# Ledger of designs, part 5: VHH binders against Prephenate dehydrogenase [NADP(+)] (TYR1)

Target 1, 284 residues: Prephenate dehydrogenase [NADP(+)] (TYR1), of Saccharomyces cerevisiae (p20049r14to297)
Amino acid sequence: KVIGIIGLGDMGLLYANKFTDAGWGVICCDREEYYDELKEKYASAKFELVKNGHLVSRQSDYIIYSVEASNISKIVATYGPSSKVGTIVGGQTSCKLPEIEAFEKYLPKDCDIITVHSLHGPKVNTEGQPLVIINHRSQYPESFEFVNSVMACLKSKQVYLTYEEHDKITADTQAVTHAAFLSMGSAWAKIKIYPWTLGVNKWYGGLENVKVNISLRIYSNKWHVYAGLAITNPSAHQQILQYATSATELFSLMIDNKEQELTDRLLKAKQFVFGKHTGLLLLD

## First folded at step 28 (VHH; from u1 with M34I N58Y)

Design u4
Fold by ESMFold2, fold request of step 31:
Structure u4 (fold): chain B 284 residues (1-284), chain A 121 residues (1-121)
Amino acid sequence: as target 1 above (284 residues)
Amino acid sequence: EVQLLESGGGEVQPGGSLRLSCAASGFTFSSYEISWYRQAPGKQREWVSTITEGGDTYYASSVKGRFTISRDNAKNTLYLQMSSLRAEDTAVYYCAKDTGYGWRDYSEDYWGQGTLVTVKP
């Protein structure tokens, strides 16, 4: 059996290396214009590099599309029809609805659809990290067992969801908080007033240092790209709209100097959200 | 706005050395792999070398052993130390942030304006 990976961005490369280290045969591609570059760059890799996704699709028994979510439909339209009879196909996008729609629209009807989402960045150890597996279409009873056997080498905590459950959970737990921090960074860039330039040397600890460090971490690595894609799913739209509305309302109270109204609103929000919380927050 | 500014090009005798620099701004330099590309007159651009965020290095076979890529994350600067230069190394050299791997849009493949390296006959 041969595993195909279309797309050698960070997560695709992680999977290619993990699968080959575990002894699986892996055939990979990216864009045709990168073929010569990638062949030299990864000359010592255990996976096989081929020129395009047609070559991957015609040879693979399990195909993972590891492509940018905004392009998933186009790339599946191009390469999906080249899939072998009975091939298992999945992706790695953080918003599953568009991915599932692309697979249903463009894949041969005899393909199974079993897709995944690693809930960690590509540079962390996969062991113990959540791995969502979505068994969307299984016409062959052995397909699900095969995908589980392939994914076992990651040593992740496997979590089984529908794509609807996945998209709802990710909207609830990831998108809104990241939208808030990304929006702060965008505002800082526009007005060119930054917390670390406004008396930074006075901040020896406390809440302001935590806020600056969180913002720095969100913007300082490719995690902000993955989180940004998560907030484009339809399940997150209402929550993000409410965030924007609430931020505007609070600001209006502040610039109008309505201190008692602001205080009352914040105290009510505190009680509603955190009123009976008894858990311990660990600092590191 | 993302900016990549190459410098250090010039004329050099065969067998000589040059050091190219690429000053970066407008993005989190330490989070990206950065690459050098070159384009000779009348030729397509070709990949020269890449250094990852973690410091792993990769080289095209035509330059391996002669060129050394490095980065200084504190100065947001990429370097290419070129030695044993040959006439075929004559090209405009560009640095590039990140890649289109995984079908990322080309707007993420920011390029500098380039610096000319000429190796005399």
Scores: ipSAE 0.532, ipTM 0.781, lowest interface PAE 1.2, mean pLDDT 82
Fold by OpenDDE, last read:
Structure u4 (fold): chain B 284 residues (1-284), chain A 121 residues (1-121)
Amino acid sequence: as target 1 above (284 residues)
Amino acid sequence: EVQLLESGGGEVQPGGSLRLSCAASGFTFSSYEISWYRQAPGKQREWVSTITEGGDTYYASSVKGRFTISRDNAKNTLYLQMSSLRAEDTAVYYCAKDTGYGWRDYSEDYWGQGTLVTVKP
């Protein structure tokens, strides 16, 4: 069987190489206007590069659209109808709603829909990393078995979710969390005061170190990709709005010198997150 | 803010050599692949060369064997050594940083202002 990859960004390329290394036949494309460039770049690659998604679609038993969520509808509208009978189709988007909608709208009705999402960056080894598999629409048990077999080559920890469950998780993990840490980093940069410059007796500790390190990690990576993808999730909008509102409210309490109310609110949050946990949260 | 500034362009005779530079700022230069593009008058922009963060190099067939891409991470600078220049190499040369999105798009890349290379007898 042949695996098709439409989109040769970071994650598309990662999958293409992993599948090829595992012995699968792989056929790939990106934008047609980039074909000449990519042909040169991947001249020694073991996967086959073709000019466009029509050529991928006609030859593939399983097609993975590796494109950003904002473009998925247009791309599937273009190449989806070229899928051969009985093809399984999936994607790699971090926001599944627009992906699923595109598949349902533009794919032939005989296509099965099994989509995936690796919850790690392209520079991370896939082994042991979380991999979400969404069996959205399949006519045959063999379709799922096949996809599962293909994905097994990643040696990832497979997690099975619906696209709704997936989007709820990613809304928090990739949208509001990033917004929070980015806001902290931006604030530090704006005021030119950083936690690591204040000495070990002020803002030093396990949680403080985590906040700083995660913020820096986010800024050092392609954070805009995750933010851009996740923001297309309606749940992400709501969560970010709530975050902004909560931040404003906390600030208001500080300005109004409402110490007890602030303390109570923070302790409530602590209880929610940590429960009855006592002791160290991290190794110091 | 991401900034790319190309330099080193000029007029050169056929068969001559020229070295272009691209000064980068506003991002961790060593963590990204960087590319050269060019646009000739009345033509579409075309890919010339790419160097990955790991140092792998790729070239368009039209420049292979004549151009050499390199990078100095300590200086946040990309280079393009051009040799055996031809009239068809006349163009504005741009350095570009890919945004890293899954679906490639020129419009989403970061571009410099470009530097003009004119190969004229």
Scores: ipSAE 0.037, ipTM 0.497, lowest interface PAE 3.5, mean pLDDT 87
Fold by ESMFold2, last read:
Structure u4 (fold): chain B 284 residues (1-284), chain A 121 residues (1-121)
Amino acid sequence: as target 1 above (284 residues)
Amino acid sequence: EVQLLESGGGEVQPGGSLRLSCAASGFTFSSYEISWYRQAPGKQREWVSTITEGGDTYYASSVKGRFTISRDNAKNTLYLQMSSLRAEDTAVYYCAKDTGYGWRDYSEDYWGQGTLVTVKP
């Protein structure tokens, strides 16, 4: 069996290398205009580079679309029809609804759809990291076990969700919360206050240091990955709007000195969010 | 705002050497792979070399063994040491923060304005 990877950005390259290191046959492509560049750049790689996604699709038994979410529909429309009968197809986007819609619209009906999402950046060791596997359509009984066998080389913690569950969890935990921290950084830039330029004497509490450090770590890596999560996840759009509305409402209560209303609002939110929280701060 | 500023270009005799620099600002330099590209007059821009976040290096076959890419993450600076220069190396050299791999959208603001290298006939 042959694994196809369409897209050799950071995550696609990670998968290509992990799969070939584990002994799988892997055929990869990216944009045609990058073919000569990539062929030279990866001349020593164990995976095979081909000119386009038609060549990947016609040869592969499992195809992973590792493309930017804003382009997934276009790329699947172009290369999906070239898939072999019974090919398993999946993607790596952080928002699954548009990806699933593209697969259902453009793939041959005999294809299976089993898609994935590594919940980590491409430079992180994959072992122990969450890997979402979404078995959306399995017409052939061996397809799901095959995908599990391929993904085993990542040594990730496999988590099985529907695409709806994935998108809701992502909106609740990654897109919305990271967008909130990115918004703090944008606010700091807009008013031209950088927290660590206020000096160490401004940081008297451990909680404020944690907030700054989380924001810095989010900005220090590839922030466009987190922004892409927010832009491409329709469920997150409404939740981000609600975050902005709630922040404005709380601020309005503060500047209007409506102390009781503010306290009531915060206590109700605390009860909802932390009413079932038990135990210690998690270390591992 | 991302800014990439190339310098170190100039005229050189065949077989000579130059060192190009690319000063980077407006992003976390150490978190990105950075590349050199070049464009000769009347030709399409071509890839020259890449250095990854982890320091792995890649070279086009036309420059391998003659050019050395390096980075100094403390100074947010990318370098290209060019030696054994030939007439076909005459081009404007650009540094680039990212690539369009994986069908990523990017603006031309991820490219510098370039520095001219002229190898005399």
Scores: ipSAE 0.537, ipTM 0.759, lowest interface PAE 1.2, mean pLDDT 82
Fold by OpenDDE, fold request of step 31:
Formats: C-alpha cells, structure tokens, sequence
Structure u4 (fold): chain B 284 residues (1-284), chain A 121 residues (1-121)
C-alpha cells in the first residue's frame, strides 16, 4: 500500500515523515512550482517527492490532502479525478465541511472518504495527542481498517467523529476560544495595563493566571492561521458573535451594579455547560 | 500587515563576502519558517536557503558551504551571510515568509522588495 500526501506544509511534512519512519511507502508533492526547491531541500528524505498531485494520485492507495480549507476545493478539483480506482481519500483540514464537500463533488464515486485531523501543532509530539478520524464514506470495511492502521503509527489518541461533530467541536475550541483570548490580549495591550502590572495582589489568582497564560500561548503561535481556518466553519461565525454580545452584556450588568441579574445569568450558563450531559462534550 | 525589508546588498568582488538582513514585522516572527530567494536578470526565481522556526537550516546546492542563514528572533531579523561570492551569485535577493499551513505559498504578498547583490571584478 502507498500513502500519498498532497501538500508539504507543516502538517503534511509531519505525516510524511511519520509514515515513512513507520515503514509505509509514501509519495508526496506540493505546488508544482516548488518542485525543484523541495527536491533539493528534502534530498535526504525517505519519502518520494513528485512534481504534482496527479502523480501522487495515480500511485496512492490512500491520499491525504494537506492543504488549507480555503484551497481544498480547487486542489481536489484539479487532482481528485486522477485518483485510481478504489482509492481512499482524506484530508487534514481544521474545518471539515469544505473538505468533505470538495471530496464529494470532485472525487470519483468509487473513492472512499476517510479524513483525519490532528488536534495539535506540527511541532508537538503526536504521541498521546488527540487525532480525529472521520469515516465519512467507505464501501469496504477494510478501508477503515487500513486507515486506522496507518494512523496508529502516530500513537495518537484516536477519536471517531462525524465531520459535523468535528466542526462543532472545533468551532468552540479553536474559533471562539481564540477569539476570546485574543480579545483579552488586545485589550491589555491597548490600555497598557496587564494583570501582572497591577498593584500587589490586585487581580491575582488562578483564573487570572490561566487567562494570561492561554492568551500568551495563543499569541506566541500561529494563532491567525488556526483562527482563520476555524472561522471558515459556519458555526464559528455565530458563536464568536454571540461571545462578543454576551461579554458586552455581562459587562453592562457589572457597570450597572446589577448583581443579582448577573449572578442569575452566570448560574444559568454554569448549568448549561456543566449540567448533565449524555453526549459528546462541546456538541451542544 | 506582513512586512519584510531586505538590506545589505551591494557590489562586491569575486571571492568577497556580504551579509544580508531582512527585517520582519506584522507577524510572530519566531513562529514561522523564513527563506531567502534570489532572482538573477533574465532568470527564474531560485531558492537559496531556509531556516525553520526551530532553527533547522537548509541550503541550495549552489550555495551550500558558502552561505549561512540565521535568525534573531528578538530582533525579528533574518540574516544571510554570504562568502566566496561568485559572478553567478549576482541577483536580487528576497526574504519570504510561508503561510505556515499544509500548502506552501510564497506569493508576492509574503516577499520583501529585495536587495541587489552584484558580484563583478
């Protein structure tokens, strides 16, 4: 079996190396215009580098599109039809809806669709990290077994979701979360007042530490890339807007000294978030 | 807005040395892979060198052993130390930032204006 990877950015390269190290045959490409450069850059790589996605597609039993959600449609439209009969196709996008739509639209109907998403950055060890596997369309049980076997080499914690479930979760964990903490950081920067610059014991505590640390972590990484990907999720738009609205409303209650109303609203939120649930977390 | 500004170019004799700089702003410099490219008159763009956010370095065969790429994250600056310069090294040198996700993109929006290096007797 041969694994094909279209896109040799951070995550594509990570997968290429991991699979190669595990003993899989791996064939990769990026943009055709970068072929010569990449050929030199990865001259010592053990995976095979080819010029374009057609060459990857013709030879692969499982193809992973490692491209941005914004580009996935165009790229799949170009190379998807070159998939050989019986090929399994997946991606790595953080927003699965555009990916799935592209696959359904442009792949041959005989292709199975099993896509994945590692919920960590490219510099993080894959071991123990969450890995979403989405068996969207498979006509053979062996297809899913094969993909699971391939992904097992990452030693990640595998989580099985639908693309809808995935996107709901990522909307909360990537889009809204990033928006919230980015907003905090921006506010601090604007007013030039930070939690740690205030008087002794002023706004000190575990919660404030968490806010600061998470904000700094986000700002220290490729936050705009992940946030940009997340906001392609339709749910993210509404959720972020709701967050902003809620934050404003809560602040208004504080300013108006409406203690009881504020308390009631917060308790209601608490019950919603931490109440009894029977399904997956963050799907409601 | 992403901004990259190259400097340090000039005229130098064969065998000479130059140090190029690229000042970066508008993004978290330390989180991105940065590369040098060059374009000689009448020729296609050529990859020169890359340094990852982790500090790994890569070089084109044509410059390997002669050029050294480095970065100072505190100064948001990329460097290219060039030695043993040759006539064929004559080009406009550009620094470029990648998109940082899944699919490489070195469009013009991620490039500086370039700095000219001329190697001649």
Amino acid sequence: as target 1 above (284 residues)
Amino acid sequence: EVQLLESGGGEVQPGGSLRLSCAASGFTFSSYEISWYRQAPGKQREWVSTITEGGDTYYASSVKGRFTISRDNAKNTLYLQMSSLRAEDTAVYYCAKDTGYGWRDYSEDYWGQGTLVTVKP
Scores: ipSAE 0.485, ipTM 0.806, lowest interface PAE 1.2, mean pLDDT 89

Design u4
Fold by OpenDDE, look of step 28:
Structure u4 (fold): chain B 284 residues (1-284), chain A 121 residues (1-121)
Amino acid sequence: as target 1 above (284 residues)
Amino acid sequence: EVQLLESGGGEVQPGGSLRLSCAASGFTFSSYEISWYRQAPGKQREWVSTITEGGDTYYASSVKGRFTISRDNAKNTLYLQMSSLRAEDTAVYYCAKDTGYGWRDYSEDYWGQGTLVTVKP
């Protein structure tokens, strides 16, 4: 069996190396214009690099499109029809709706669709991390078994979802990430006090620690990716808008000096989120 | 807005050395893979060297052993130390940032204006 990877960005490369190390045959490509560069750059790699996605598609039993959600339609339109008969096709996008739509639209009808999403960044060890596997369309149980066997090499915690469930979960995460980035970042900027300029124990609350950690994680990485994904995910739009609305409403209550109404609203939210919990919410 | 500004270009004799710099702004410098490219007159753009976020370095065969890529994350600056320069190294040298998440992407928006290196007697 041969694993094909179209897209050699951070996550594509991560998968390519992991699969190769596990003993799978791997064939990869990126944009055609970068072939010469990548050929030299990855000359010592054990995976095969080819010129374009047609060559990957013709030779692969399982193809993983590792491209941005915004580009998935165009790329699948180009290379999807070149998939050999009976191949399994998946992606790595964090927003699955566009991916699934592209697969449904442009792949041959004999292709199975089993897509995945590692819920961690490319610099994080895959071991123990959540991995979503979506069996969207498969003709045979063996297809799903095969994909599971391939993904097992990541040593991740496999979670099985529909693409709708996935998008809901990722939307929640993306919205929270977006909110953390904007809210904490803006707050720090306005007060001119930053976590890295303060003492180690400035943030004592569990929730505060989470917010700070999320914010720092964003700033230490590709923050625009998080923001972009949150914005481009249709399922996240309503959450972002609701967040903004809620923030505005709370602020309005403050301005209007409506203390009781504000308190009641916050306590209602607390009850909704935490219920009757009286212990620590986090380990520390 | 992403900004890359190359500097350090000039005229040098064969066998000489030159150090290029690329000042970066508008993004988290340390989180990105950054590369040098060059384009000679009438020729296609070619990849020269890359340095990853983790500090791994890669070189084109044509410059391997002669050029050294490095980065200073504290200064948001990319460097290219060129030695044993040859006439064929004459080109405009560009610094480029890759998005690196899905497709590799070195679109025009992630390139500097370039700096000219001329190797001649």
Scores: ipSAE 0.499, ipTM 0.817, lowest interface PAE 1.1, mean pLDDT 86
Fold by ESMFold2, last read:
Parts: structure tokens; C-alpha cells; sequence
Structure u4 (fold): chain B 284 residues (1-284), chain A 121 residues (1-121)
């Protein structure tokens, strides 16, 4: 059995090295234009480097697409048709719906689809880290167990989800809060006001320090990660729509001077979110 | 805002030497590997050389022994010392931050604007 990896970014390289260290045969590629540089950089690696994903796909029994999520459909369209009969195929993207749609659309129908998502950065030791495994299509009785045996070398905490469950959990953990802070940043940029002066955060109380730290974190990262989650994840769409609706409703209550209704709504939200808390939520 | 600016291109006789520079700003230069690529007229862009954040260097076989890549992290500057230049080295030379490994999308600012090197026939 040969494991193919299409894409040698940090996560693809991590997997290639982990699998070869465990004794698996691994064949890898990236873009053709990087072939010569990758040959030089990885001349001593245990995995085999080939020129393109056709060569990987024609030789592999398990193929992992380790490509950026915005390009998954294009790359699967290009290389998926070259997959061998009965090949197991999966990816590593952080939003699974587009990946699954690409596999369903472009892979030969005799391929199985079992995909993964490592919930840690590529420079982190995999042991004990969450690994999502998604058994989307198993037409052959041993495919799922084979993928599990391959992934065992990561020594991760394996979590089994459908792609719908995965995308909902991902949306629930990040999308609304990031949309909220990105929206605040857009508003601040439009009116050219940032409420917290850089370098003065130690003069604010505990709550304001938290706001400053979140603002710095959100805007220090590349925006495409957060916007991509919102664009590519239907569960995030609904949650962001609910955020926008709720913000609009609260504003309407404020401007209409409906003080009791506003208070009642905020108390219900407080009870839902923090109702089991038995102490002071935050110091004022 | 990521910015990469190549300089040092020009015309040179066969066998001559030239030193290219790439001034970087808008990111933590020392944390990234940086590469030189080139594109000859009518050809695809091709890899020339890479230097890692740790200082390890790699070269395409066509330039090994003739080109030397280096970096100065204090000045956020990447260099390419080219010697024994040949007509086949005529190209626009680009520096690049973060290769597109894994088909990563990036803006034009992950690549410089290029500097032309012409080796006379």
C-alpha cells in the first residue's frame, strides 16, 4: 500500500514524515513549478517526490489532498480523475463541505472518501492533539480500518464526526466571535476611531485589557482565515446572520428607548450564557 | 503590508557577475524562508535558490556553484550573488516570501516586482 500526499505545505510535510517514520511508503508532490526545489530540499527524505498529482494519483492506494481550502475544488478536479480503482481519498482542509463536494464531483465513483482534520498547528507535536476523522464514503469493507491504522502513528486523540458535525463545531467555536470583531474593526476604520490607544492597555481595568488583547489577536492574523470560514461554511452563515440580526434588534431597542424590553432581553441572554455561574462574572 | 523590492539587475557580459538584493518589509523577515525565482521571456517562472530561516541554502542544478544566496536579518535583506553568467540566465528575477506550497493563495505582495538581468549573447 502506498500513501499519496498532494501538497507539501507544513501539514502535508508533517504527515509525509510521520507516515514514512512509521514505515509507510509515501509518494508526494506539490505544484510542478516547485518540483526542482523540492527535490533539492528533500533529497534525504524517506518519501518519494514526483512531479505532479497525476503521478501521485496513479500510484497511490490512499491519497491525502493537503492543499489550501480555497483551491481544493480546482486541484481535485485536476488530479482526482487519475485515482486508481478503489483508492481511498481524503483531505486536510478546515472546512469540509467544499472538500466533500469536490470529492463527490470529481473522483471516480469507485473511490472511498475518508478525510481528516488535525486541529493543531503543523509545528506542534501531534501526540494527544485532536484529529478529526470523517468516514464519508466507505464502499469497501476495510477502508475505514486502514485509514485508522495509518493515522495511528500520529498518536492523536481521534474524534469521529460527519462533515456536517465538523463544520458546525468549527463555526460554533470561531465564526461568530471573529465576525463580530472584524465588523467592529471595519466600523472603526470607516469612522477612523480606535477606542483603545496602543500602549495604554495597562491603564484599563480587566475587561478593557481583554478587549484590547482580542482586537490585537484578530487583526494580527491574516483576515482570509476568518473570512474564509464565514464564506465556505454554511453553518457559519446562519450564525453570522443571527449575530447581525441580534445586533440590529438591540440597536433598535436602544434608539426607540424601550429600556425594559432591552433589559429583559439582556437578562435572558445572561441567564442562558452564564446562568450556572455562582460568582461575580467580571470585575467592573 | 508585505513588500519585497528587488534591485541590482542590469546588462552583463557572458562570464560576468552581478549581485541582486531584495529589501523586505511588513513581516518578520527572520521567521520565513525566502527564495529567488526567475522568468525568461516566453517561459514559466522557475526556482533559482532558497535560504531557510535557519540559514540552510538550496540551489537549482542549473545555478549550483555559480550563484550564492544569503540573507541579512538585521537589514531584512535577501541577496543573490551571481557569477559565471550565461545567456540562459537572462530573465526577470523575483524574490518570494512563503512559497505557494500546498497551492496556497497569496497576493502580489508575497512576490517582488522583479529586476531584469540581461546577459549579452
Amino acid sequence: as target 1 above (284 residues)
Amino acid sequence: EVQLLESGGGEVQPGGSLRLSCAASGFTFSSYEISWYRQAPGKQREWVSTITEGGDTYYASSVKGRFTISRDNAKNTLYLQMSSLRAEDTAVYYCAKDTGYGWRDYSEDYWGQGTLVTVKP
Scores: ipSAE 0.399, ipTM 0.601, lowest interface PAE 1.6, mean pLDDT 82
Fold by OpenDDE, last read:
Structure u4 (fold): chain B 284 residues (1-284), chain A 121 residues (1-121)
Amino acid sequence: as target 1 above (284 residues)
Amino acid sequence: EVQLLESGGGEVQPGGSLRLSCAASGFTFSSYEISWYRQAPGKQREWVSTITEGGDTYYASSVKGRFTISRDNAKNTLYLQMSSLRAEDTAVYYCAKDTGYGWRDYSEDYWGQGTLVTVKP
């Protein structure tokens, strides 16, 4: 069996190396314009590098499109029809709706669709990390078994979801969270007042430290990717809208000095998120 | 905002040497791979050299052994030392930063304005 990877970004490369190390045959490509560069860069790699996705598709039993959601439609439209009969196809996108739509639209009808998403960055060890596997369309149980066997080499914690469930979860955990902390950072930058500059009397640490650290972490990474995902994810639209609405409502309660209503609302949220937890969540 | 400013271009005789510089700003320079490209008149843009964040270097076959890419992270500067220059090396040289998306697309990369290198007798 041969694994094909279209796209040699950070995660594509990670998978290529992991699968190769595990003994799988791996064929990879990126944009054709980068072939000469990549040929030099990966001259010592054990995976095979070819010029384009047609060459990958013709030889692969399982093809992984390792491209961003914004590009997935165009790329699948180009290389998808070159998939050999009985090929399994998947992707690595963080927003699955565009990916699934592209696969349904442009792949041959005999192709099975089993897509994945590692919920960690490319610099993080895959062992123990969450790995979503979506068995969207498979004609044979063997297809799913094969993909599972391939993914097992990552030693990740496998989670099985539908693409709808996946997108909902990512909207909750990535899009809204990132929007919130990015908003904080942007606000600080705009007014040029930062929490650590407020002085000892106004800087209490604890939760403030957490907010700052998470914000800085997000800004230090490819945060624009998450922003893009938020735009393309329908679930994210709803969640972000709700976030904005909730923030406004909470602020209104504060301005109106409605202490009891504010307290009740916050306690309901606490109960929903933490349940019966009574211990400290953060150091004082 | 990401900015890349190339400098050091000029006229040189065949067999001569030239050193190009690219001053980078608006991002954490040390955390990114950065590359040199060139475009000759009437030709397509071509890859010249790349240096990774870890310091690994790669070269096009046409310049291998003649060009040396290096970086100074403290100065946020990329260099290209060119030696044994040939007429076919005549081009506008560009510094480029990858956006880091899963699908590499040079159209999405950050580019400088370029610096002209002319190799003529």
Scores: ipSAE 0.084, ipTM 0.603, lowest interface PAE 2.7, mean pLDDT 86
Fold by ESMFold2, last read:
Structure u4 (fold): chain B 284 residues (1-284), chain A 121 residues (1-121)
Amino acid sequence: as target 1 above (284 residues)
Amino acid sequence: EVQLLESGGGEVQPGGSLRLSCAASGFTFSSYEISWYRQAPGKQREWVSTITEGGDTYYASSVKGRFTISRDNAKNTLYLQMSSLRAEDTAVYYCAKDTGYGWRDYSEDYWGQGTLVTVKP
């Protein structure tokens, strides 16, 4: 059995190397214009480089599209029809709805759809990191077990979700929290006040230091990636709107001097977030 | 705001040497692989060399043995030491943080403005 990887960005390359190091046969491509460059760059790699995704798709029993999310539909439309009968297809995008829609629209109907999302950057050791596996369509009895056996070499903590659950969790944890910090920065820029500049030594070493570090990380050169995730994930849209609504409701309780109702609402939120029910939000 | 500023280009005789620099800012330089590319007049841009965050180096066959890529993470600076230069090395040299693998779109803030290297005939 042969694993195909379409796209050799950082995550696709990580997977290609991990799978070949574990003994799997791997065939890879990227854009045709990069073929000569990649062939020279990865001349010593264990994976096989081929010119295009048709060549990958015609030879592979499991195909992973490691393609930028904004282009997933176009690339699946191009290469998906070349998939072998009964092949397993998946992707690596951070927002699964467009990816699943592309697979359902363009793949042969006999293909299985089992997709993944490593919840870590490509330069991080995969061991112990979360790996989401989404068994969307399994028409053949061995498909899910095969994908699990391939992914085992990552030694990640495997988490099984639907694509809807994945997109909701991603919106709840990554997109909305980053949007909140970006919104605070935008508000501060508008009124020309940054609170921690006025007393940075006063806040050193405490909870304020954590807030400063989070703000700096979110305003790093990665913020455009998180904004892109929020734009392309419909669940992120709803959660960002809910954040804005909740902020307004809490503020209204404060200016209306409704101390007990504010306290009760915050205690309910505290119980939900920090209650003893592990996995409740993620699995329930 | 990602910025990449190349310098060190100029005219050189065949067999000569030059050292190119690329000053980087606006991103965590030490966490990324960085590459040199070049584009000769009337030709497509071609990959020259890459250095990973871990210090592993890769070279196009046309420059292997003659060019050396290096990085100084403390100064956020990428270098290309070029030796045994030939007429076919004449090009504008660019440093790049990303190049569009995985069907990523290019952005001008991921590429430098370039520095011209001219090897005299």
Scores: ipSAE 0.511, ipTM 0.736, lowest interface PAE 1.2, mean pLDDT 82

